# VH-VL binders against q9h9l3: the designs that were tried, part 404

Target 1, 176 residues: q9h9l3
Amino acid sequence: PRKMVAIDCEMVGTGPKGHVSSLARCSIVNYNGDVLYDEYILPPCHIVDYRTRWSGIRKQHMVNATPFKIARGQILKILTGKIVVGHAIHNDFKALQYFHPKSLTRDTSHIPPLNRKADCPENATMSLKHLTKKLLNRDIQVGKSGHSSVEDAQATMELYKLVEVEWEEHLARNPP
Below, E stands for the ipSAE of ESMFold2; O stands for the ipSAE of OpenDDE; V2 stands for 0.75 times the mean of E and O plus 0.25 times the DockQ between their complexes.

## First folded at step 21 (VH-VL)

Design Gg16 (framework fv_fezakinumab; at its last look DockQ between E and O 0.87; V2 from the best seeds 0.86)
Fold by OpenDDE, look of step 21:
Structure Gg16 (fold): chain C 176 residues (1-176), chain A 120 residues (1-120), chain B 111 residues (1-111)
Amino acid sequence: as target 1 above (176 residues)
Amino acid sequence: QVQLVQSGAEVKKPGASVKVSCKASGYTFTNYYMHWVRQAPGQGLEWVGWIDPDSGGTFYAQKFEGRVTMTRDTSISTAYMELSRLRSDDTAVYYCARGDYSYGYEFDLWGRGTLVTVSS
Amino acid sequence: QAVLTQPPSVSGAPGQRVTISCTGSSSNIGAGYDVYWYQQLPGTAPKLLIYDTSNRPSGVPDRFSGSKSGTSASLAITGLQAEDEADYYCQSYDISLEAWVFGGGTQLTVL
């Protein structure tokens, strides 16, 4: 069986108005929730908005941050060949300028059985925070200190594990 | 109508630069990557790179790194590909092609192509 | 030359079945990346024919089908028609090159 990892990224705002989302932190955990990677990442462009209240990123975190290109290489080495679990994961891959095989991607924001288990409409896009509260009875992304990408990645993996058997069987019968 | 309209044919000398434009219409320009693919006369398709119109981020094939520059103007939904230090073997039809990044990666919309001829 | 290998040409008579192979490697098709197929009629831009290995966009007849196994993919055309005469290209993503890659193209001739 192929190894699974979960990924979560935090973005900061770059560009003239800070509307461009740039990778500033990436966390990767294994199936058991152990941290495989957790680094602050320096975007190639000037940061206009740290989005601290959401991202948890502060200016001091960028002092020794890993340059994007280096971090990207490190991350890709971890992801390659693995089933990658994430929430709205296309945003993470986009931030990484990376294409992961669809067949090896698991997006917890698009798993109908997961929504069903949480008493949500199957075709609705629910937040990680909501699903985590409903299904794991755990509060994440609380306070004003911003998100923890490690915490989010761990929650994402735990959520997926709730529906793993059912979903993997579904995918086997219905390859994407 | 959903379409990509490219600029007209170009004739350049070796060492010069060429800038091809691709105007998108009928869809949200920033929701798709814009890929560039070229095809030399009688040859196959060759991927040049992509730009994310949303962020302006680019990713080029190694072959073209340092010689190609992709940009976009979101106000007019137009992508640009500039190739510098042109050589005769750069003679090709250059296509822009829309590609998704969230749902599917396929190039589902193509421009009609722009012929760039490099000759002394 | 091309990262993905296709036969330079295939031919068939009207009504026949033809197949076009696309041979990749462990860093693209074998790495789990889907295969995409494009049809290019003479003097025109490529047109998406198959996406995600085996799916047909709207307007593409069910005579066209795609599959993959291991490091290779295949495009099958049944009930071959004169209008199918064109060049066909397979496409995938290569993780080692970090690039979208095409096959060399196959010229299909309808006899």
Scores: ipSAE 0.926, ipTM 0.956, lowest interface PAE 0.5, mean pLDDT 96
Fold by ESMFold2, look of step 21:
Structure Gg16 (fold): chain C 176 residues (1-176), chain A 120 residues (1-120), chain B 111 residues (1-111)
Amino acid sequence: as target 1 above (176 residues)
Amino acid sequence: QVQLVQSGAEVKKPGASVKVSCKASGYTFTNYYMHWVRQAPGQGLEWVGWIDPDSGGTFYAQKFEGRVTMTRDTSISTAYMELSRLRSDDTAVYYCARGDYSYGYEFDLWGRGTLVTVSS
Amino acid sequence: QAVLTQPPSVSGAPGQRVTISCTGSSSNIGAGYDVYWYQQLPGTAPKLLIYDTSNRPSGVPDRFSGSKSGTSASLAITGLQAEDEADYYCQSYDISLEAWVFGGGTQLTVL
């Protein structure tokens, strides 16, 4: 059977005016929520805006961060061949410069049954924080220090489990 | 109108370099990857690499590493591919093609191609 | 040769059905990557014909269809027309090469 993992990434601002999003942390958890990977990652270009309010990334995290090329190699080895779950996951793949098979990709921001369980419009794009509060009765991304990619990846996996049987059966009947 | 307009044909000698341009119009240039694909006369399609116009990040097919450089100028929505140390077997039509990375990986928009001829 | 293998040529009479095969490996189609098909008329750029293995862009007739199984894919053309005479290329992504890969192309002749 195909193994499943969840991923979440945090980005910093690079490029002109810090508008480019570059990978600065990546966390991967298994089906049970155990951490398989969690590293701070040094982008290959100058960081203009740490975006700390949302990313939780500070200058000190970059001092011993794993260079992007090395981190990318480690991450891709974990993701290859697996069902990968994420929230707005195309942003994570873009930051990794990575193409994952669409048939092995699960995006909790675009699963109609999940929105229905949350009493939300089926085609709405709901935040991870909102879905987690509604469906898991948990507050994530709490406080003044930005997001935790470990916490977010764990929440993403738990959300997917709520609809996993229904959604996997739907995808089997309706191959991409 | 949504289109990719490429620079004109070029004739080069072995050892020279060539820089081909590809100007995008009718869509947001920085929202899509730009791919380069070449086709030698009477032969098939060969992927050269991509550039992400928003970050400037590039990724090249291993065959072209060290000889190709892809750049862009977002102020004029233009991508460039430069191929150096040209050989006769680099003679080909070079296409730019727009590619998605989130909702499909298809190359849904192609330039008309730029013929690069390398001969002594 | 080409990473994806296609027959060099196929032919059919008007109104008939033809298929064009595309054989990959465990590092591309067999790894779950979709297949894309392009039509190239003489002297023109390639045109997207099929995306995500079986989907047609707007403007492509429903007599073109795509599928895949295992490490191989197929393009089917029914109701063959003279205008279908062209070269056809399959494409996929290869994770071991980290590259977009094309088949060698198939020249379709309408008799």
Scores: ipSAE 0.787, ipTM 0.905, lowest interface PAE 1.1, mean pLDDT 92
ESMFold2 (binder alone), look of step 21: mean pLDDT 92; pTM 0.937

Design Gg17 (framework fv_fezakinumab; at its last look DockQ between E and O 0.92; V2 from the best seeds 0.85)
Fold by ESMFold2, look of step 21:
Structure Gg17 (fold): chain C 176 residues (1-176), chain A 120 residues (1-120), chain B 111 residues (1-111)
Amino acid sequence: as target 1 above (176 residues)
Amino acid sequence: QVQLVQSGAEVKKPGASVKVSCKASGYTFTNYYMHWVRQAPGQGLEWVGWIDPDSGGTFYAQKFEGRVTMTRDTSISTAYMELSRLRSDDTAVYYCARGDYSYGYEFDLWGRGTLVTVSS
Amino acid sequence: QAVLTQPPSVSGAPGQRVTISCTGSSSNIGAGYDVYWYQQLPGTAPKLLIYDNSDRPSGVPDRFSGSKSGTSASLAITGLQAEDEADYYCQSYDISLEAWVFGGGTQLTVL
C-alpha cells in the first residue's frame, strides 16, 4: 500500500509590516493520525508579527525552535515519495520552498466529492473548520488562542478518508 | 497585455558582474514565482533559480550558488538576476519565465531574453 | 549529460507523425513529477507547448500531444508542417537535485 501523510503549517509575519508569511510550525500525521513530526520552526528572518490569535505562535516557542533549513530537510525527507494531504496545501508547500508531485498531492479544499458530502457547491472553497464541523461533527480552531497544526493535520486526514475510495478511483481513471 | 520585458544586451569582461532585469505587466507580479533560465549559443536550456516576488525568497541551482543573486522590486513589478565572477562560459541568453506553484508548475510566460557576452 | 535525455534530432516529411522521447530517472519523472514541453523557434524564446504531461495551453493545436509512463515521456506531432521545424525541450523537477531540469533538446527537421 502507498503511504499517505497529512501536513499542516502555521505562519508568522515577516518582512515589511509583517505581511510576508513565514513558516513557524509544521505538523505531519500518518494515515491513523499518529504524529510523525511536530516542530516549532525559526524563520531565517526577523519575526515582525507572531499572528498569535491565528497561528498560536508566541515568542517563547521560538527559543528552542528548529532553524528553518534543518526543519525543511527533516520535513522533505518525510514527504518525499508519499501522497501528501493538506488543506489549501499550496500555501504549505510555498512556505517550505518545496515542489511536490501533483499526482501525489491531495487538497481537501478542492475535492468536489467532499464538497458534495458537505452540501456545498462542488467547486466552492470551504474552510477546514467548516468542513470538519459539517462532516466530522467536531469543532477545531476553538477560541482566540490560535490554531493547532496537529489538530488541523489530523482533521484534514479524516476528511480525506471520507472520499478516499471515490477520489483515488477518479484520479486513476483521469491521470494527469 | 501579459508580458515580461527584459533589459538589453550586455558585454562584460571576465571577473565582472551583470544584472539583468525583467519587468512584468498585465498580471499580479506577486502571485507567481519568477524563474531564470539561460541558454549558451547553440546549446540547450539551463535552469538558474527562482525568486518568490511576494516574500523575496530565492532558490538557486547548485552550480550557481554563491555567484547568483535574485532580487525584486514589487513597486515596479520587476525581478533582477545578478551573476558575479563572470567567465567566458557564462556567455548566454538569460530568460526570465513566470511559473505557478499551486496546481501546476509550467513556465507559461517567457521574456525575450537578454544576451550576456563575456569576453576579454 | 543532461538529466533528462532527448534524441539530438528527429525528422519527418510533411503530414507525417514524429515522436520525441524524454528519458528521466527515479528522482524526477519516476518520482511522479510532471513533464512540460517547450517549442523554441529559431531566434525566439521558448514557448509552452504541453503542461502536466499531456495538457495543451490555449492556441496549441491538438496535433501536438504528450504522454508519460514510468520514468519517460514523449511528445508526438502529427500532421507535420514546415513551421513545426524548431527545437523541442522537455522539463521536469528533480527532487534529489532540488532543481528544475531540462532535456538536452531535440532539433526537428521537416523534410
Scores: ipSAE 0.779, ipTM 0.913, lowest interface PAE 1.2, mean pLDDT 93
Fold by OpenDDE, look of step 21:
Structure Gg17 (fold): chain C 176 residues (1-176), chain A 120 residues (1-120), chain B 111 residues (1-111)
Amino acid sequence: as target 1 above (176 residues)
Amino acid sequence: QVQLVQSGAEVKKPGASVKVSCKASGYTFTNYYMHWVRQAPGQGLEWVGWIDPDSGGTFYAQKFEGRVTMTRDTSISTAYMELSRLRSDDTAVYYCARGDYSYGYEFDLWGRGTLVTVSS
Amino acid sequence: QAVLTQPPSVSGAPGQRVTISCTGSSSNIGAGYDVYWYQQLPGTAPKLLIYDNSDRPSGVPDRFSGSKSGTSASLAITGLQAEDEADYYCQSYDISLEAWVFGGGTQLTVL
């Protein structure tokens, strides 16, 4: 079986009005929740909005941040060939300017059995925070200090593990 | 109607630059990558690169890195591809094509193409 | 030349079945990336024919089918019709090149 990793990224706002989401932190954990990668990343464009209350990113974090192109290379090296688990993971891949094989992607925001287990509508898009609370009885993304991408990645992996067997069987019978 | 309308044919001399436009309509311009693909006369398809109309981010094929520039104007849902230092082997029909970045990567919408002829 | 390998030409009589192969490598099709197929009629832009290896967009008849196995993919056309005469291209993504890649194209002639 292929190795599985979970990814979570934090974005800051760039562009004239700060509406462009640019990668500023990326965390990757393995199946056991061990951190494989956790770096602050310097966007190629000027940061207009750190979005600190959500991203947890502050100006000081960018002082020694890894340039985007370098970080991207490091991240892609880790992701290549892996089953990658994430929540609304298309945003992470987009921020990375990266295409991961759909067959090797697991998006916890689009797993009906996971929603069902959380007593949510199967076709609804639930937040990571909500699912984590409902299914893991754990609070994440609390306070005003911003998210922890490591914590989010770990939570995402734990959530997926709850439905892994069922979902992998489903995917095997119904390949995307 | 969902469509991509491209600018007209261009004739350029070697060393010049060409800028092709692609106007999108009938869908949310910023929800899809805009890819550029070219086809030399009698030849196959060659991917040039993509632009994310939402962020303006670009990614070019290595072959064209340093010579191609992709931009967009979201106010008019238009993508642009500029190719500089033109050579005769740049003669081709250049297509813009819509591609999803979520879970459907296919190029499901194509412009009719813009012929760029490079000749002395 | 092309990263994905296709036969340059195939032919068949009306009503027959033809197949077009698309051979990739471990860095594209073999890496798990899906295969897409495009039909290009003479003098026109390519049109999406197959996506996600085997799915058909609306409007594409079911006599067109796609499959993928290992590092290769195949497009099958049953009940061949005169209107099927066109160039066909397979497409995938190559992680080593970090690029979308096409086959060299196959010219289908209906005899």
Scores: ipSAE 0.886, ipTM 0.936, lowest interface PAE 0.5, mean pLDDT 95
ESMFold2 (binder alone), look of step 21: mean pLDDT 93; pTM 0.940

Design Gg18 (framework fv_fezakinumab; at its last look DockQ between E and O 0.85; V2 from the best seeds 0.86)
Fold by OpenDDE, look of step 21:
Structure Gg18 (fold): chain C 176 residues (1-176), chain A 120 residues (1-120), chain B 111 residues (1-111)
Amino acid sequence: as target 1 above (176 residues)
Amino acid sequence: QVQLVQSGAEVKKPGASVKVSCKASGYTFTNYYMHWVRQAPGQGLEWVGWIDPDSGGTFYAQKFEGRVTMTRDTSISTAYMELSRLRSDDTAVYYCARGDYSYGYEFDLWGRGTLVTVSS
Amino acid sequence: QAVLTQPPSVSGAPGQRVTISCTGSSSNIGAGYDVYWYQQLPGTAPKLLIYDNNKRPSGVPDRFSGSKSGTSASLAITGLQAEDEADYYCQSYDISLEAWVFGGGTQLTVL
């Protein structure tokens, strides 16, 4: 079986009114939760809104941040060929201007068995925070300091592991 | 009606620039990437690049790096592709095509194409 | 020239079954990327025919089917009809090129 990694990205606001979501941090962990990558990333455009409350990103984090183009290359090198697990992962891929094979993508926000296990509607989109609390009895994204992409990536991986066997069997029978 | 309407045919001289427009209607412009694909006379399809109308982010095929510029005007749901330093082998029909980034990557909607002729 | 390889032409009589192959590599089809097929009638823009290897958009007859295996894909057309005469292109994404790539196209002639 292919190696599995989990990814979580934090975005800041760029553009005229900060409505554009730009990658500002990316964390990647392996199956065991070990951090493979965790870098602050400098967007190519001026940051208008750090979205600190949610992103955890502050201006000081951008001082020595890795330029987007360089970071993207580093990240893609890690992701290529892997089964990539994430929550609402299409946003991460979009921010990376990256296309990952659908067959190698696992989005924990769209796994009915995971929702079922959490006693949630199977077709509902539940937050990572909610699922983590329900299924792992762990609180993430607590406080006003913003999210930790490492923590979120680890939680995402742990959640997926709960339904991995069932879901992989499902996908094998029903390729996306 | 969901459609992409492209600008009219262009005739340019070598070294000139051409800017083709693609106006989207019938769907949320910013929910799909806008791809550009060209086809030289009697030849196959060649991907030029894409723009994310939401962010304005672009990604070009290496072949066109430094020579192509994709932009968009969200207020009028219009994407633009400008190709500079034109040469004869740039003569082609240029298509815009929408493609999803979340659900499916397929190019499910195409413009009718814009013929760009480069000749001395 | 094209990253994906297609036969330049195929032909069949009405009612027959024809197949169009699309051969890629480990950096595109073999990398797990889905294959898409487009039909281009003479003088028209390409039209999506197959997506995600084997799915048909609304309006596409079930005479058209797609498959994928290893580094290759195939488009099958059963019950060939005169209106099927067109050019057909396969498409995928190549991670090494970081580009969407097309086959060279196959001209289908209905005899």
Scores: ipSAE 0.931, ipTM 0.958, lowest interface PAE 0.5, mean pLDDT 96
Fold by ESMFold2, look of step 21:
Structure Gg18 (fold): chain C 176 residues (1-176), chain A 120 residues (1-120), chain B 111 residues (1-111)
Amino acid sequence: as target 1 above (176 residues)
Amino acid sequence: QVQLVQSGAEVKKPGASVKVSCKASGYTFTNYYMHWVRQAPGQGLEWVGWIDPDSGGTFYAQKFEGRVTMTRDTSISTAYMELSRLRSDDTAVYYCARGDYSYGYEFDLWGRGTLVTVSS
Amino acid sequence: QAVLTQPPSVSGAPGQRVTISCTGSSSNIGAGYDVYWYQQLPGTAPKLLIYDNNKRPSGVPDRFSGSKSGTSASLAITGLQAEDEADYYCQSYDISLEAWVFGGGTQLTVL
């Protein structure tokens, strides 16, 4: 079987009025939750809004951050050929300027069996924080420091494992 | 009406530049990538690159790197492709095509094409 | 030459079944990327015919079907009709080139 990883990214605001989301941190974990990659990333454009309350990114993190082009190359090398798990994962791939095979993509924001386990409507889009609290009895994204992409990637992998057997069987019967 | 309307045919000399426009209507311009695809007379389809109208980010096929520039104006829902240092083998119909990103990668909407002729 | 390989032409009689092959590699179809098919009538822009290997957009008749296996894909047209006479292109993504890639095109003739 293909190896599986989970990814989570943090974005900062670039472009006019800081409305463009640009990659500023990326974390990748393996199936067991071990960190394979965790880097602060310097966007190629001027940062207008660090979005620190949500992103956890501060100016000091950018001092030694890996330039986007280099980080992207490192990240794509890890993701290529693998099943990639994420939450609202299209945002992460877009920030990477990356196309991943649909058949190798798992989005925990859109898995009906996972919603059902959380006693939520099967086709609702549920937040990572909500699912993690209900299904893992764990609080993530807590405090005033913003999100941690390592914490979020690890939670995402654990959530997927709860439905992995059922969902992989479903996808085998109903190829995307 | 959901459509892409492209600028008219162009005739250029070798060494010149051309800028082709593609105006989107009937959908949210910034929610989809815009791809450019060309077709030389009697030949197949060749992907040139994409622009993300939301961010302005671009990605070009290696063959065109250094000669192509893609831009957009979100206030008029219009994408542009500029090709410089034109050669005779750049003669082609240039299509814009909308590419889904969030829910798949298909090119589900195409402009009617802009003929660019590069002639002596 | 095209990254994806298609036969340059195929033909069939009305009512028959025709298939068009699309051969890729380990860096595109073989890497798990989906295959898309486009129909191009003479003098017109391409039109999406098949997406995600085997799915049809609304308005495309069910006599058009697609499949994918290994590094290759196939478009099948059953109940062949005169209006099916067109050029057909397969498309996928190539991770090594980081590019959208097309087959060279197949001219379908209805006899």
Scores: ipSAE 0.816, ipTM 0.918, lowest interface PAE 1.0, mean pLDDT 93
ESMFold2 (binder alone), look of step 21: mean pLDDT 92; pTM 0.939
ESMFold2, look of step 22: ipSAE 0.805; ipTM 0.917
ESMFold2 (binder alone), look of step 22: mean pLDDT 92; pTM 0.938
OpenDDE, look of step 22: ipSAE 0.929; ipTM 0.957

Design Gg19 (framework fv_fezakinumab; at its last look DockQ between E and O 0.94; V2 from the best seeds 0.87)
Fold by ESMFold2, look of step 21:
Structure Gg19 (fold): chain C 176 residues (1-176), chain A 120 residues (1-120), chain B 111 residues (1-111)
Amino acid sequence: as target 1 above (176 residues)
Amino acid sequence: QVQLVQSGAEVKKPGASVKVSCKASGYTFSNYYMHWVRQAPGQGLEWVGWIDPDSGGTFYAQKFEGRVTMTRDTSISTAYMELSRLRSDDTAVYYCARGDYSYGYEFDLWGRGTLVTVSS
Amino acid sequence: QAVLTQPPSVSGAPGQRVTISCTGSSSNIGAGYDVYWYQQLPGTAPKLLIYDNSNRPSGVPDRFSGSKSGTSASLAITGLQAEDEADYYCQSYDISLEAWVFGGGTQLTVL
């Protein structure tokens, strides 16, 4: 009965030489893949490296972007109380400065049944692009213009659905 | 040898500031959040906030917002907590504690504490 | 006051079993956040006893155990020993406060 959402974030480089990853876009979709949130986010620090080849973020996107504190509040309101699905999701939570309950977190980069279905080592960390191509016969993150967090969040939800019944039953039998 | 070594006890007057240090050794300083927790004499534990040594990002309990500043120096693996406009009810032992941010949130390593006494 | 409620004290004779309750709310334990337990011996820093509700770190005796149900948690200590005399704190995260929160502490006396 608990509602489920999927999240994906894009980061830019801040701090010395652009080495710090700061949130610059966040997308959240519901179980059916409908977009609940998709905003460009202005980091509180100066952007040194837009990382456009991977992030898809450009200067134009920052002109009317939502300030980080405001965006964070909006995002947390959506995530609170829900099962949150993501890929390497701890990076997204870290970028949000947020702690989500472990029992309500699903990380498609570390689900053994999902890896097994893709004929991959059960304990390996698998890329979203690889899993999506193998299991959904879709190409995501195509071209040189960077990733789409909406596309990635939608793919993440669809991947989880492939193993949802099995994995939710496993977690219920083996509570943390 | 994994440890957190804190600076020595301090005595301050009301209205002053104090800066407590916490030096990490035996682990990768930037891979964990550093939390600060205080304990007034005969009282329980109270969380003050955290710093991410990797980014320098901070998050403070609302009670301390505007009075606390957390910083770090990654070159010497040291975190700092500065508390300003001290009051007598700030008298406490101040602990640093490391915590993970990804696969567990437990505070698994604590400093020995720094006693800060605020008296007129 | 303390966000999580613990009894202020508990006592037991050597060899007995005692439990320490930790009562939270819908914004912390009831929201699904895990419970952590710390032991504080007199004059020392807190030490992690239980993480993720029920797991023991290496070096913690198996006579310490934890559980969680609904909005509450419990620490159980079996085979009480004199060295168990200490203060015990539960901890969780509160999403409404956006803060790590502790219980008020329980003083265990071994009779």
Scores: ipSAE 0.775, ipTM 0.907, lowest interface PAE 1.1, mean pLDDT 93
Fold by OpenDDE, look of step 21:
Structure Gg19 (fold): chain C 176 residues (1-176), chain A 120 residues (1-120), chain B 111 residues (1-111)
Amino acid sequence: as target 1 above (176 residues)
Amino acid sequence: QVQLVQSGAEVKKPGASVKVSCKASGYTFSNYYMHWVRQAPGQGLEWVGWIDPDSGGTFYAQKFEGRVTMTRDTSISTAYMELSRLRSDDTAVYYCARGDYSYGYEFDLWGRGTLVTVSS
Amino acid sequence: QAVLTQPPSVSGAPGQRVTISCTGSSSNIGAGYDVYWYQQLPGTAPKLLIYDNSNRPSGVPDRFSGSKSGTSASLAITGLQAEDEADYYCQSYDISLEAWVFGGGTQLTVL
């Protein structure tokens, strides 16, 4: 069986108005929730908005942050060949300027059985925070200190594990 | 109508630069990557790179790194590809093509192409 | 030269079935990346024919079918028609090159 990892990224705002989302932190955990990667990342462009209340990123985190290109290389080495689990994961891949095989991607924001288990509409897009609370009885992304990408990645993996068997069987019968 | 309209044919001398435009209409410009693909006369398709109209981020094929620059003007839903230090083997039809970045990577919309001829 | 390998040409008579192969490697098709097919009629831009290995966009006849296995993919055309005469290209993503890659193209001639 192919190894599975979960990823979560935090973004900061770049560009003239800070509307461009740029990768500033990436966390990757294995199936057991062990941290494989957790680095602050320096965007190639000037940061206009740290989005601290959401991202948890502060200016001091960028002092020794890993340059984007270097970090990207490190991350891709971890992701390549693995089943990658994430929530709204297309945003993470986009931030990484990376294409992961669809067949090896698991997006917890688009798994109907997961929503069903949480008593949510199957075709609705639910937040990671909501699903984690409903299904794991755990509060994440609390307070004003911002998100923890490690915590989010771990939660994402745990959520997926709840429906892994069912979903993997579904995918086997219905390849994307 | 959903379409990509490209600029007209170009004739350039070796060493010059060419800038091809691709105007998108009928869809949200920033929701798709804009890819550039070229085709030399009688040859196959060759991917040049992509730009994310949302962020302005670019990714080029290694072959063209340092010589190609992709930009966009979101106000007019237009993508640009500039190729510098032109040589004869850059003679090709250059296509812009729309591609999703999320779950549909296919190039589902193509411009009609822009012929760039490089000759002394 | 092309990262994906296609036969340079195939031919068939009207009504026949033809197949175009697309051979990749462990860094593209074999890495799990989907295969896409494009049809290019003479003097025109490529048109998406097959996406995600075997899906047809709207307007593409069911005479066209795609499949993928291992490091290779295949495009099958049944009930061959004169209008099918064109160049066909397979496409995938190569993780080692970090590039979208095309086959060399196959010229289909309808006899």
Scores: ipSAE 0.927, ipTM 0.956, lowest interface PAE 0.5, mean pLDDT 96
ESMFold2 (binder alone), look of step 21: mean pLDDT 93; pTM 0.943

